VHH binders against FAS-associated factor 2 (Faf2). Designs and how they scored, part 8

Target 1, 346 residues: FAS-associated factor 2 (Faf2), of Rattus norvegicus (Rat) (q5bk32)
Amino acid sequence: MLPFRFTYYTILDIFRFALRFIRPDPRSRVTDPVGDIVSFMHSFEEKYGRAHPVFYQGTYSQALSDAKRELRFLLVYLHGDDHQDSDEFCRNALCAPEVISLINSRMLFWACSTNKPEGYRVSQALRENTYPFLAMIMLKDRRMTVVGRLEGLIQPDDLINQLTFIMDANQTYLVSERLEREERNQTQVLRQQQDEAYLASLRADQEKERKKREERERKRRKEEEVQQQKLAEERRRQNLQEEKERKLECLPPEPSPDDPDSVKIIFKLPNDSRVERRFHFSQSLTVIHDFLFSLKESPEKFQIEANFPRRVLPCVPSEEWPNPPTLQEAGLSHTEVLFVQDLTDE

## First folded at step 1 (VHH)

Design c02 (framework vhh_sonelokimab_d1)
Fold by ESMFold2-Fast, scan of step 1:
Structure c02 (fold): chain B 346 residues (1-346), chain A 122 residues (1-122)
Amino acid sequence: as target 1 above (346 residues)
Amino acid sequence: DVQLVESGGGLVQPGGSLRLSCAASGRTFSSYAVGWFRQAPGKEREFIGAISGSGGSTYYAVSEKGRFTISRDNSKNTLYLQMNSLRPEDTAVYYCAADTRYLGSVYDFDYWGQGTLVTVSS
């Protein structure tokens, strides 16, 4: 039966090819890709035992993504259940201890049967010519690229040699990408540190300038207050001097010493100096205040006190005395001694 | 996103048995493979074995054949390591690890527990 077996498989392939144009292949609908992988693993272990390379527990798309992220080789095995060499390959080559060790230590290993929808989808992408089929995939020039294909029956020693050759020929691309990623990460970290240091320095400089500006402003305001106080003091002194001059000019002339209605008043000032002046009995006590106010020696604020009886004379208008009395009405004698009391610090 | 916490370590006599547990937090415990590793002081980390998400497939390192058994309970989000016929050479910190993408070797596990110490001594 050997010559008819070859013809039989060729006819099955042609028949299956023709049927694809009549109805869609059921394997074209991938509904449970992880279940396809788990189902394949179970079937594989039932036939070939538990001593096998460690299967990637996920979809083909996930395997590609993880190989790209980690910069690792991805080994893809497409299992052809109906191929004459699949059984021998799995038992004698794929499950050989040295092959298991190599695959487990150096690559991600994804495998599925082409009879499963997920495996069929991968078969359509990789377009294998025969079985057993292995493809080595890695990141090259920013794309996941098939860098090696092993098609047909291969012995364990040759498999190790071929896988090692493919990896060695392409290892430099992954090493280069790792170095580039490390360099980009170091550059990014350095730039971030420089930016943070610059901003911290800028903020520190701005804070120093703010404090200096506040100190200068506080000093300027203090100087302004001192200047304003000095100016106010000067204006107060000028106004006081002008008022003294005005009062002096408005004083009535001093009566003659021989005038029968004249009053001679001797004022005792707070500094123990004395001044004297004559007034007319008909003049208001305001004239006495105006005279004393006009003197350089008088306090800025004062009151006038008489003795015997002791009393403060109403020499300025007040609520009690809106119109201060005359010297005669106040009961002053032809010769009086009056005391000036300093009220300037009140 | 997966947290693993080992428990059950302790002192055991040579020839004795011990069962380690690993509690997994987070969703989808049944969707990823988990495994056990150990590391003795001053030695490299050593793979013991792994179990598929469904529990239908297990893979063991040849050196541990017959003495260690890996199992999982997906209803409790827990991984187990049954250790029989223990020897002083089994003294190590035992780690559980999750491989959310690959059934995997030492370099493929993306989540690791803190470890639990097993001391085999008289």
Scores: ipSAE 0.000, ipTM 0.119, lowest interface PAE 19.8, mean pLDDT 80

Design c03 (framework vhh_7b18_3)
Fold by ESMFold2-Fast, scan of step 1:
Structure c03 (fold): chain B 346 residues (1-346), chain A 120 residues (1-120)
Amino acid sequence: as target 1 above (346 residues)
Amino acid sequence: QVQLVETGGGLVQPGGSLRLSCAASGFTFSSYAMGWARQVPGKGLEWVSYISSSGSTEYQDSVKGRFTISRDNAKSTVYLQMNSLKPEDTAVYYCAKLYSGDYVWEFDYWGQGTQVTVSS
């Protein structure tokens, strides 16, 4: 066919294209992006001197992040080592004192050679058409956005004018974002203060309610205890009265005054009252105790004392007297005065 | 020290599928939003998707309905399921960590990322 209508490639050109497609450029493997930047900085200083804008000493992604966080412009310089205009641009424009001053005061400056993997990766992202190449990047609509591109050789005064123009055209977006962040931060601080105050108040109220509940439970337990004690005391008093009545019913009948074996006993009670009863000489001293216990006027615990000699009569079973003696064995006369001693607590 | 390791890239035909994985270490994975960004030849670096610490997801318009981001907090891994792949999806894919809720996300590159090539 006619070659005038078709574009033909040589086998060599096809092979070169296929090889490039099959085997990526070695510069595409970014394994040490920080080292790439540091290496470029050193090579730049060797060639162009130490009077240059302050290089951002970090990866491209870190530079983007810091520019976004600080709401600053990021100036990106891609160095084309093999381009004819690179040396002139660096010596005469980029390293001019007024350019250095502008860049250092207004923006972050990231730079790398496209011969380094990190620089090559950024080159692929920014897709520059020629060298020298500068891109101005800033946060716009929540994204890091390229807001200006400067391609090809430029003189210092024109560079200053172009950078200033780009910043002036876009400064309002950064100012707006700063105001929005400040407003969000103020709202968040106020909400946090309100939440903290609310939680403090809630905890204080919960502690107050806990103390009130504990006090109510303590009061209820105390009232229950007092009520139980009252019921126990009433039952004790009723049992005592029943026992007194039982003892009274079980008392032997009094002997006749005419019985020669009768003993008349006059008891002096602790309340200064006196009571009299007759007993047989053959009866146990326990009968005397049962009689006195049956009286309403008797103390709850008592003992009976006789005179001449003064002694406590064994009127209840004890270890010393398991079987109390009879009135006769105790030496009582036909007429006796005995004293009831109160042993009950007041 | 934060480290993110991407795997699962490869060569696939248009209409095919790939699943990318990112193993994270050096931080409390469950507390941070995670995402994917890609370096597209001729287009530059662009975000693809992100997933919040609570599991809420968002996608770039060009991948919405085709890509699905997910996370496994027990394995400290984030995934990107890519379906109906197009030649335009050819890129190096990078795992990303979001460092602040008030800022657009940042990229933390450990090595070269993972290459996805959609054969035309």
Scores: ipSAE 0.000, ipTM 0.087, lowest interface PAE 22.3, mean pLDDT 79

Design c04 (framework vhh_7yz9_2)
Fold by ESMFold2-Fast, scan of step 1:
Structure c04 (fold): chain B 346 residues (1-346), chain A 121 residues (1-121)
Amino acid sequence: as target 1 above (346 residues)
Amino acid sequence: QWQLVESGGGLVQAGGSLRLSCTASGSIFSIYAMGWYRQTAGNEREWVAFITSGGSTTYADSVKGRFTISRDNAKNTVYLQMNSLKPEDTAVYYCATSPLYDVWSGYFDYWGQGTPVTVSS
């Protein structure tokens, strides 16, 4: 009946049980697998010397991955430090020159003590029955597979025979996988070469078509420009002809030669031809311009000059002469000679 | 959809010339890129030359300067002119379309039956 003390102890016991459950066997917690291998190698060399198979310098998972990638056998040695046959096996069999030569030439060699976390983890995976223990692992049917197990003390000649037998029995699987990988790689290289060649050619074709389209468009625009200039010139000439005809139709009739208010004008054109027409003194000088403009022989732009005194007649409305004077107001006589000057280039 | 028929193979002495022809039937030939490939016993088919629909050409380094690929769209035919032939050119030659995705159906390699070429030393 001590509720506070009983409750306290119960909580502590639960806490201790839970903490121990979270922290099982220390060897089951692999925190430095590479360090485990390196430390095993150093302890192995201290005990058995430096003449041994070349240790794979990495984790068990890395060794499996590299064996799979390289399509090589992986030999796994699990060292039982406390087993009665471990020393004899290492000194007499594993470190024999012919065994070292075989292992180094034909396989990857991974080894660790089962007293180290990494070695213990591998032991749990391989489930060895006794020591010394060797397992041969290789890629078979898409997975890393244990193809041979050697359990218990073995002499060097028997070890060579057993390892060779296991490899020879399983070599065909690695050869088949190598051929399959080579076939896949050759197909991929061929397709890549074809794709690169095709894309380069396609780009060249696209560039060629682009240049052809640009050239056709340039020629089309040039032809359109020439055609537009031709049409503009034709329209200009048609408008000019229509304006000349309109001016001609709007001209007042010539007065009779017997009319005392008639003025006879002789025009000298720039081509040295002469044309004459009779006008009335009351008519605007614009009538003279309209008459000359209506002639086929007249320049497109011109001015009319009188002599004695020399002067330009205001025959078109301007800022200075918004209402051009009559022939009488301009001082023209009953018979006049007027000169037409070409201004087309001004 | 279309069938490729190769011809023009045979026996030729080293330094000689051969012209291979491949005639297509079925689909519109002019829109397809065409290639020549070769295969020796025990080896994968290797690309030799490509010609696009527009006539641009490209060649494997082993045949560059010696082989010329061309096409005649009016005859639905692609040609491989082989000059300065070497014993190493001995193979079965195949005509095919590009291994790239077809706009209509996806990834298709249309192959002919092949024409053998033997170059004696």
Scores: ipSAE 0.000, ipTM 0.264, lowest interface PAE 16.2, mean pLDDT 81

Design c05 (framework vhh_3k1k_2)
Fold by ESMFold2-Fast, scan of step 1:
Structure c05 (fold): chain B 346 residues (1-346), chain A 121 residues (1-121)
Amino acid sequence: as target 1 above (346 residues)
Amino acid sequence: QVQLVESGGALVQPGGSLRLSCAASGFTFSSYSMRWYRQAPGKEREWVAGISSSGSYTSYEDSVKGRFTISRDDARNTVYLQMNSLKPEDTAVYYCARDYLVSTGYEFDYWGQGTQVTVSS
């Protein structure tokens, strides 16, 4: 029905009209806040001259941030262009040499006309009652706080007294915060230095441990080599003893002293001991070597020499003598001394 | 006096997890790096893990890397060792130790009484 459809369209139409006619004041749309400040500064200088407090060249938000970071007072001046007392205040109070000196030395100074969008935005935040208007802002209890408001016409000596009073009443908060920041910074620097020293110490300790581990491994390998050499030497010695026993077991029986086909040979060993044994003339010189080799006192490697003339007897198979001669063929027909020479060092 | 008290040691099965705690007292805990050591029967004490005074840097023995995590809670004056994927070879008495302040020139090495960790079926 029409009443139902009329209600629906009436709501939409009112909604559309509201969007067109419920618009904020144009000054509430801040599109160039830095330009607003620069524009105000130029207008101020044209009206009141170049002798004025140094204007903070940035947005209100930036001025608050810098005041908080630097732990400084922020003085905010809101200029009412149409107010009857604005010109008198600026010429006679704000631009007085002693006022300029105080502001420039002790605080950040931010100022703007309330006719500019940025100044209007700040006006909405500070909600001033009258002009001229000054607000003193600082960090207090972790928040940027308005600690003083000066509203209405004021003379330069009274202005200096009021600004000084506000700062003196509140500077202990900034001093306290500076001390706390200094303490936190010192602690952080010390912890970073300790971390660096810890890392250096850790690297040194790890290097020492690596070196000790490598040294232990090197010693272990050397001990294994020594043990392996000992086992090899024991096996060699055991094999040598077994070979000596086999040679002894395979020796032909010693001939009787009454056997006319036998000769007694005397051996001079390297340790100056003497050993005697009888051999048949028909036996190979290898029997002499086998006999000497079978003795516990014999060197591991040796050769047998006869004297007059001096000669080495071929008692072991060689290229020259693949089948060593018999005692008779070697001229061993009478009792004589043969010399055993130690060749173990070769 | 400086005191370190370890706790959390228990009998666990291979592949299990355990968290050790070391409660510190008698010194400014946040100013010191802390370490964990362990000693198996018949062996020398070996370093296991370390954490810097700030907690920003940690270090581990090769055999425990990826399995163990050291951490600290300065508000509770406690250092922790989280042990995962435990092996029979991890069986040992675990000790907490206070490292020295290199930057201040003071050196003190204090040890706790230890807590027994046994990893077996």
Scores: ipSAE 0.000, ipTM 0.301, lowest interface PAE 12.2, mean pLDDT 82

Design c06 (framework vhh_8dlx_2)
Fold by ESMFold2-Fast, scan of step 1:
Structure c06 (fold): chain B 346 residues (1-346), chain A 121 residues (1-121)
Amino acid sequence: as target 1 above (346 residues)
Amino acid sequence: EVQLVESGGGVVQPGRSLRLSCAASGFTFSSYGMHWVRQAPGKGLEWIGNIYYSGSTFYNPSLKSLVTISRDDSTNTLYLQMNSLRAEDTAIYYCAADTRYLGSVYDFDYWGKGTLVTVSS
């Protein structure tokens, strides 16, 4: 039987307890995990000073990721603000110079208060039984694995011994993974070098083939030019021969030797050969040029000279003589000797 | 001799972007994490963020995705990209190295002389 006054207060206390039990824990809502870590670091330094292991400045998930990438141990410290041993552990063990040196040299160190949402979330994952609490995590069998747990108050010498023992027992897994990553990297580098060498060889072969193709094209063009020059020369000679035949066919017939208007001309060619033909006094001097041009042995370019007096006969149209004179107008006798002078190279 | 030299500060209008640079010399830059810290007139040091030697970046949550830190180990240069600048971003910006890894902004062992950023319209 409870007195009426005590029964009333007991019921009120039970009611308040039930209401708190029904309400969710505010620490279950993580909205600013990096802020949780930063605020914990500042609170830690205020209480225990600035000589402490280097805090990983990031979320728990980021710390796991970096430890995995770097193949380092991750030491996780969960701070129980309300636990009787937390202050002694932090002041005398965690912040001892030898402990700081060991942690800083061999592992990443992540720490947070369980009163912060991020620390509470990590607490739910690690399920610690008491404080102070440390967990050692590393990559093992392709997964970040808890390889050691330290629960309850520990002295600095024992802490060093335990951390060293955990690391030594598990170092072979990290060494094995480093060797595997190095082998994969060496294989990738070798493959890249082989690919680069192949591509360089291919480019060199392509450039050599391009130069050979260009050289073949240059030789082909030169051979075509030589062939075209030969064909042009052949055509020039053929055209010259056709013109000679045309002029020969257009020559007027020779007058009879007994024709009083006939002129017998004896031509002395540059090769010392002699050709003779008869012409009418009424014919143009151009007929003399046409006759000489029609001869196969005549120079390509020539002029005709008369003697007594020495003079060049105007046998082709010119500015001075647009219409060349007749044989009679040129003063030729019934029998003449004319000289053909070669001008082909002039 | 370790030297850190910041550049890129000046007067900028609100809402615009600015990139700061820090040229480092005298130590193996690629082996150390680097920090950006600012100090507004009459206020204390405010940590902006850091970049580890691995390239991992961490930022002060109060800056809410307004900044990006990057590094170029080939040129020993650290960068701070700032977007959507506001009047309250007016401060002297410092480049800092923590070669002792003591974890506190007040214990960084190498600092630049700072570059002034003034955000006004």
Scores: ipSAE 0.000, ipTM 0.128, lowest interface PAE 22.4, mean pLDDT 80

Design c07 (framework vhh_sonelokimab_d1)
Fold by ESMFold2-Fast, scan of step 1:
Structure c07 (fold): chain B 346 residues (1-346), chain A 121 residues (1-121)
Amino acid sequence: as target 1 above (346 residues)
Amino acid sequence: DVQLVESGGGLVQPGGSLRLSCAASGFTFSSYAVGWFRQAPGKEREFIGAISWSGGSTYYAVSEKGRFTISRDNSKNTLYLQMNSLRPEDTAVYYCAKLYSGDYVWEFDYWGQGTLVTVSS
């Protein structure tokens, strides 16, 4: 009877094994990778105590990223819960004081059980052949690369020797990467400093060009003002000349010396020159002003004074004299000298 | 309303040449210094070169001097960048900018949309 029961169980086991081949492993779906790590760490501490290498508290992808960024070795431990050598390895090798010290001082340490989805994912990536399993990973030739694998039971002293050998053999690559990154950073800083210096030089040049432009504009504006003043003065002089000619043309004819209703007036100009002209008694004093104004030698603004008694003659319309008197009304019926006073500055 | 519109970008073979243009509007182009900057994928924006308001002075980043030439046409309100001997590392979005200067501000502003230059075989 015993052989029939054995055959029966063998058939069930084959059936279950075959069924596993046509269904995906439930561990293939990682939904909480950080929880997987924390759960493993807790279970590890319950079995082996709190004296162990410091576990990286993040996902495998985060551990790879940090190792790459920091240019450090990453040690990966895949825990096979059901393997006969796992307990001996953890108690006697991995948790040995010297091993803990080496791992904590020189590398990042990531570990998980292959029974957890995150650990199973890493197992699929690293494809370990047996347990206990350790892999050393680092940045090499621009890629995170497995540079060492330790498979099967190993004693603490051998573990230290193997880890040290793997690191020493590959340390040159990390040193090279550190030097290259530092050189790139130094080149970038120098480039930024040069760019800043060029922009400062450009700013100084712009300011210099602006001041030159302002100076040129100031000189041009001054020259234009001088030119405008010269043209305005010339125009004023021409207008004055035209007005003098117009007044001269509008003057009444000079009376004959034989005209009994006329008088000869002698004018003394400010330049001590003398001018004489005959006027009719019935003519307005404005005719005297127009005559004097028409002379080249006359001031631009003037007044006419008579002596004995001294008085200013109203030769231009004013509020007091809106209609200037005639020569006769002003008492200019006999030949006399009138004085022209310059008022151009008043 | 200040506008700067870059154009002339495209795909070019290593060792090739390309000329970029920047059309300016909304400000007196002839009164301001203008320049070119670029930003490569995964990198910070970097200065390439600048030209004074008159075109009398040009300034270049050391790595670009001799390969790139900046020029301007104030009558057309246009800034140019002539790029020669292009390398894959010249792949970037190229931007033109106007220099803004004041008592406490001295920087390039009014960045355009940029024009993509890809140097690949």
Scores: ipSAE 0.000, ipTM 0.223, lowest interface PAE 19.2, mean pLDDT 81

Design c08 (framework vhh_gocatamig_d2)
Fold by ESMFold2-Fast, scan of step 1:
Structure c08 (fold): chain B 346 residues (1-346), chain A 121 residues (1-121)
Amino acid sequence: as target 1 above (346 residues)
Amino acid sequence: EVQLVESGGGLVQPGGSLTLSCAASGFTFSSYALAWYRQAPGKKRELVAGIYSGGSTVYMDSVKGRFTISRDNAKNSVYLQMNSLRAEDTAVYYCATSPLYDVWSGYFDYWGQGTLVTVSS
């Protein structure tokens, strides 16, 4: 039955068409964009030779980023493998020595076949109408912008003229951006230099004030030391005077001249003055020292000497005499002349 | 198509003032940096002042504090206010879109015809 079999095959064909339609294009899944570019480069060189503009070896996104950073034009070539004019364009226009020289000197060149996933992705973004296709892209008003499109077959001289025209019309935007970047860099450098100079000046001022403070502190301490020495000396003089008065207060009274146990001692002081006092034979030689110490004329350190034989009297406790002898035990006569020797100069 | 037309030049006494104007056409003025250059007879052309699209300014040392560059994007114009003029400021003053040390300025320079400033005692 013709109608039944025709209807059956028609439905199957529609089903196959619908399944093909709803299945995504295999080129829509980009898994190796760098590999797509490298693969295209090798296939291009195999077909057209190695004399061609230098291919940017990276993804489309990387090419855009580098063009933006370097403030360069980006030339994008989308290769339509199946288009009738692609071979003529590549052989006669794109690979012409003058075109190669222009592209290599003035711009970044990114190219890929629309049969590769990466090239297909870029094709979807740029929406070309025919092949061969070139787009010129640059930073304009802070955005990577398509500033020119060349679609369809073009000869080398016309290609050079069109590329130059597009660049000339848009060059001032890149100049403007470069000036702005240079100004920002200059402002940052000047700010850093000013901040460093300010901090250096501040540190110098702080160091000057620190040295001035240290000098004042040193002078203050020296003056304080002198004052403390004066106070210590005054205190020593007061203590010495108090000790002299205390010793004088503790002296036993002089025995009467008619007491048979009295000893009259005449002391010859270092200043050639003479002083007399009576002592009892039973008293310790320490009483003689205490008496002399109590005198205003006495040196700070002294010893007492007797003559014939010349000897130092043990009038203060010592290792040899922990308990100094009495005047009688020391062999003193009823009338003695004793000499006070100044030892303060040692 | 791109044109820069300077005006405001003339003869002034030392210590006098002048305002130079540059009227621009044929391009998107607000996106471009503008500069004033000058050239005295027998001397090289030198950058006097520059103003970037964002409004920031640059001046040569000998004019700093005396000259002020400004722009009016609504009028597509750039101005150079010159105060305390000296005999050594005598030169032809040019409006340009490219500063001297920008590598691209030598290739696509857009220059006006110049306006003469004479400072004479």
Scores: ipSAE 0.000, ipTM 0.110, lowest interface PAE 19.4, mean pLDDT 80

Design e01 (framework vhh_gocatamig_d2)
Fold by ESMFold2-Fast, scan of step 1:
Structure e01 (fold): chain B 346 residues (1-346), chain A 119 residues (1-119)
Amino acid sequence: as target 1 above (346 residues)
Amino acid sequence: EVQLVESGGGLVQPGGSLTLSCAASGFTFSDYALAWYRQAPGKKRELVAGIYSGGDTVYMDSVKGRFTISRDNAKNSVYLQMNSLRAEDTAVYYCAADSSGWEFLYDYWGQGTLVTVSS
């Protein structure tokens, strides 16, 4: 019969476990952990009075985080509402004046009922075997570690002795961590200062190099401008020289001094120098302009004036004279003095 | 009200794939670490994969290379891409959110979604 009952209950347990996959325990879903703590505190005060250790106002995760940050012990109390020893423990041990004083002075105190989702969640992590249950947690080897467990009914004097023993055995770890944090903080500050100084120096060097490159580029562009202007002036001079040579090559030959239709012209240049040349009466006044333009000493732009009466000769095609007249048509005599006026800046 | 809602569980053949999704609301999602846990019959709830706020991930050895955890902070969602599924992957999968880091208790848990890999 015992093997049959064992088999039957084994099947029943499997069935119950399978049901948990479809319908998980409702306490497994924590939706208001702070509310769980607050409601537990109020129900605790209703049952046991207001003289109790100061409850940590926050979630279990927050309590762990604060204990770690402050390098303090965290005392966790899991309240089993349905356990026969819970009332006696709370009334006679946990709420004893000397116990309250010890807890309040040396540790953070977090407590919740295992019937609340938050308390149930913590119960699953700590895996208590019986009630009342207390766990002492602290930062050890860089992890929040359970350094003591107290399970079952305990009297106030024994509770004080056990809590003190656990703290004394582990206080050295917290002291060591405080010293390590101070060293790390000092190293971090120095490293931060070195990093900031390095970045500032790098930016200063980059800015200095940028300004040097801009200055070099500015000087290079200025030199290019000067070179461009020099080349443009050289081309202008070369083109002018080629034009003068072209005009010289196209000049008709001077008529003989013995030719009755020859005109001897003496030109007075702007620099007060004198040049003479013979022309034929049948030639265009443009020939006079071409001759003067071909001279090295002539201005780049000029006009020619005759005297008695004073007049500008149309030696260059214009709107009034699209075909300049001949020397004969212009009324020139066999010997003339003509004046060259500089118009280069006009 | 804080909520974690899992979806995507179902029946799949060995060698198949499933994507689990967890939609979160009621907390600053981008600041939290998220994890997928699973529980099979007769076993404790075990960590399958986790992802920190910065994107770093951790996987249990038996799923490494087969499962990929990812998060979308704009959608307040975490995902578990499960490839090359095996019969031993059959379990209820739970989404969990942790404000305090890896080795602390998770602040919030979902209701779970069942994944069955046919034998």
Scores: ipSAE 0.000, ipTM 0.075, lowest interface PAE 25.4, mean pLDDT 81

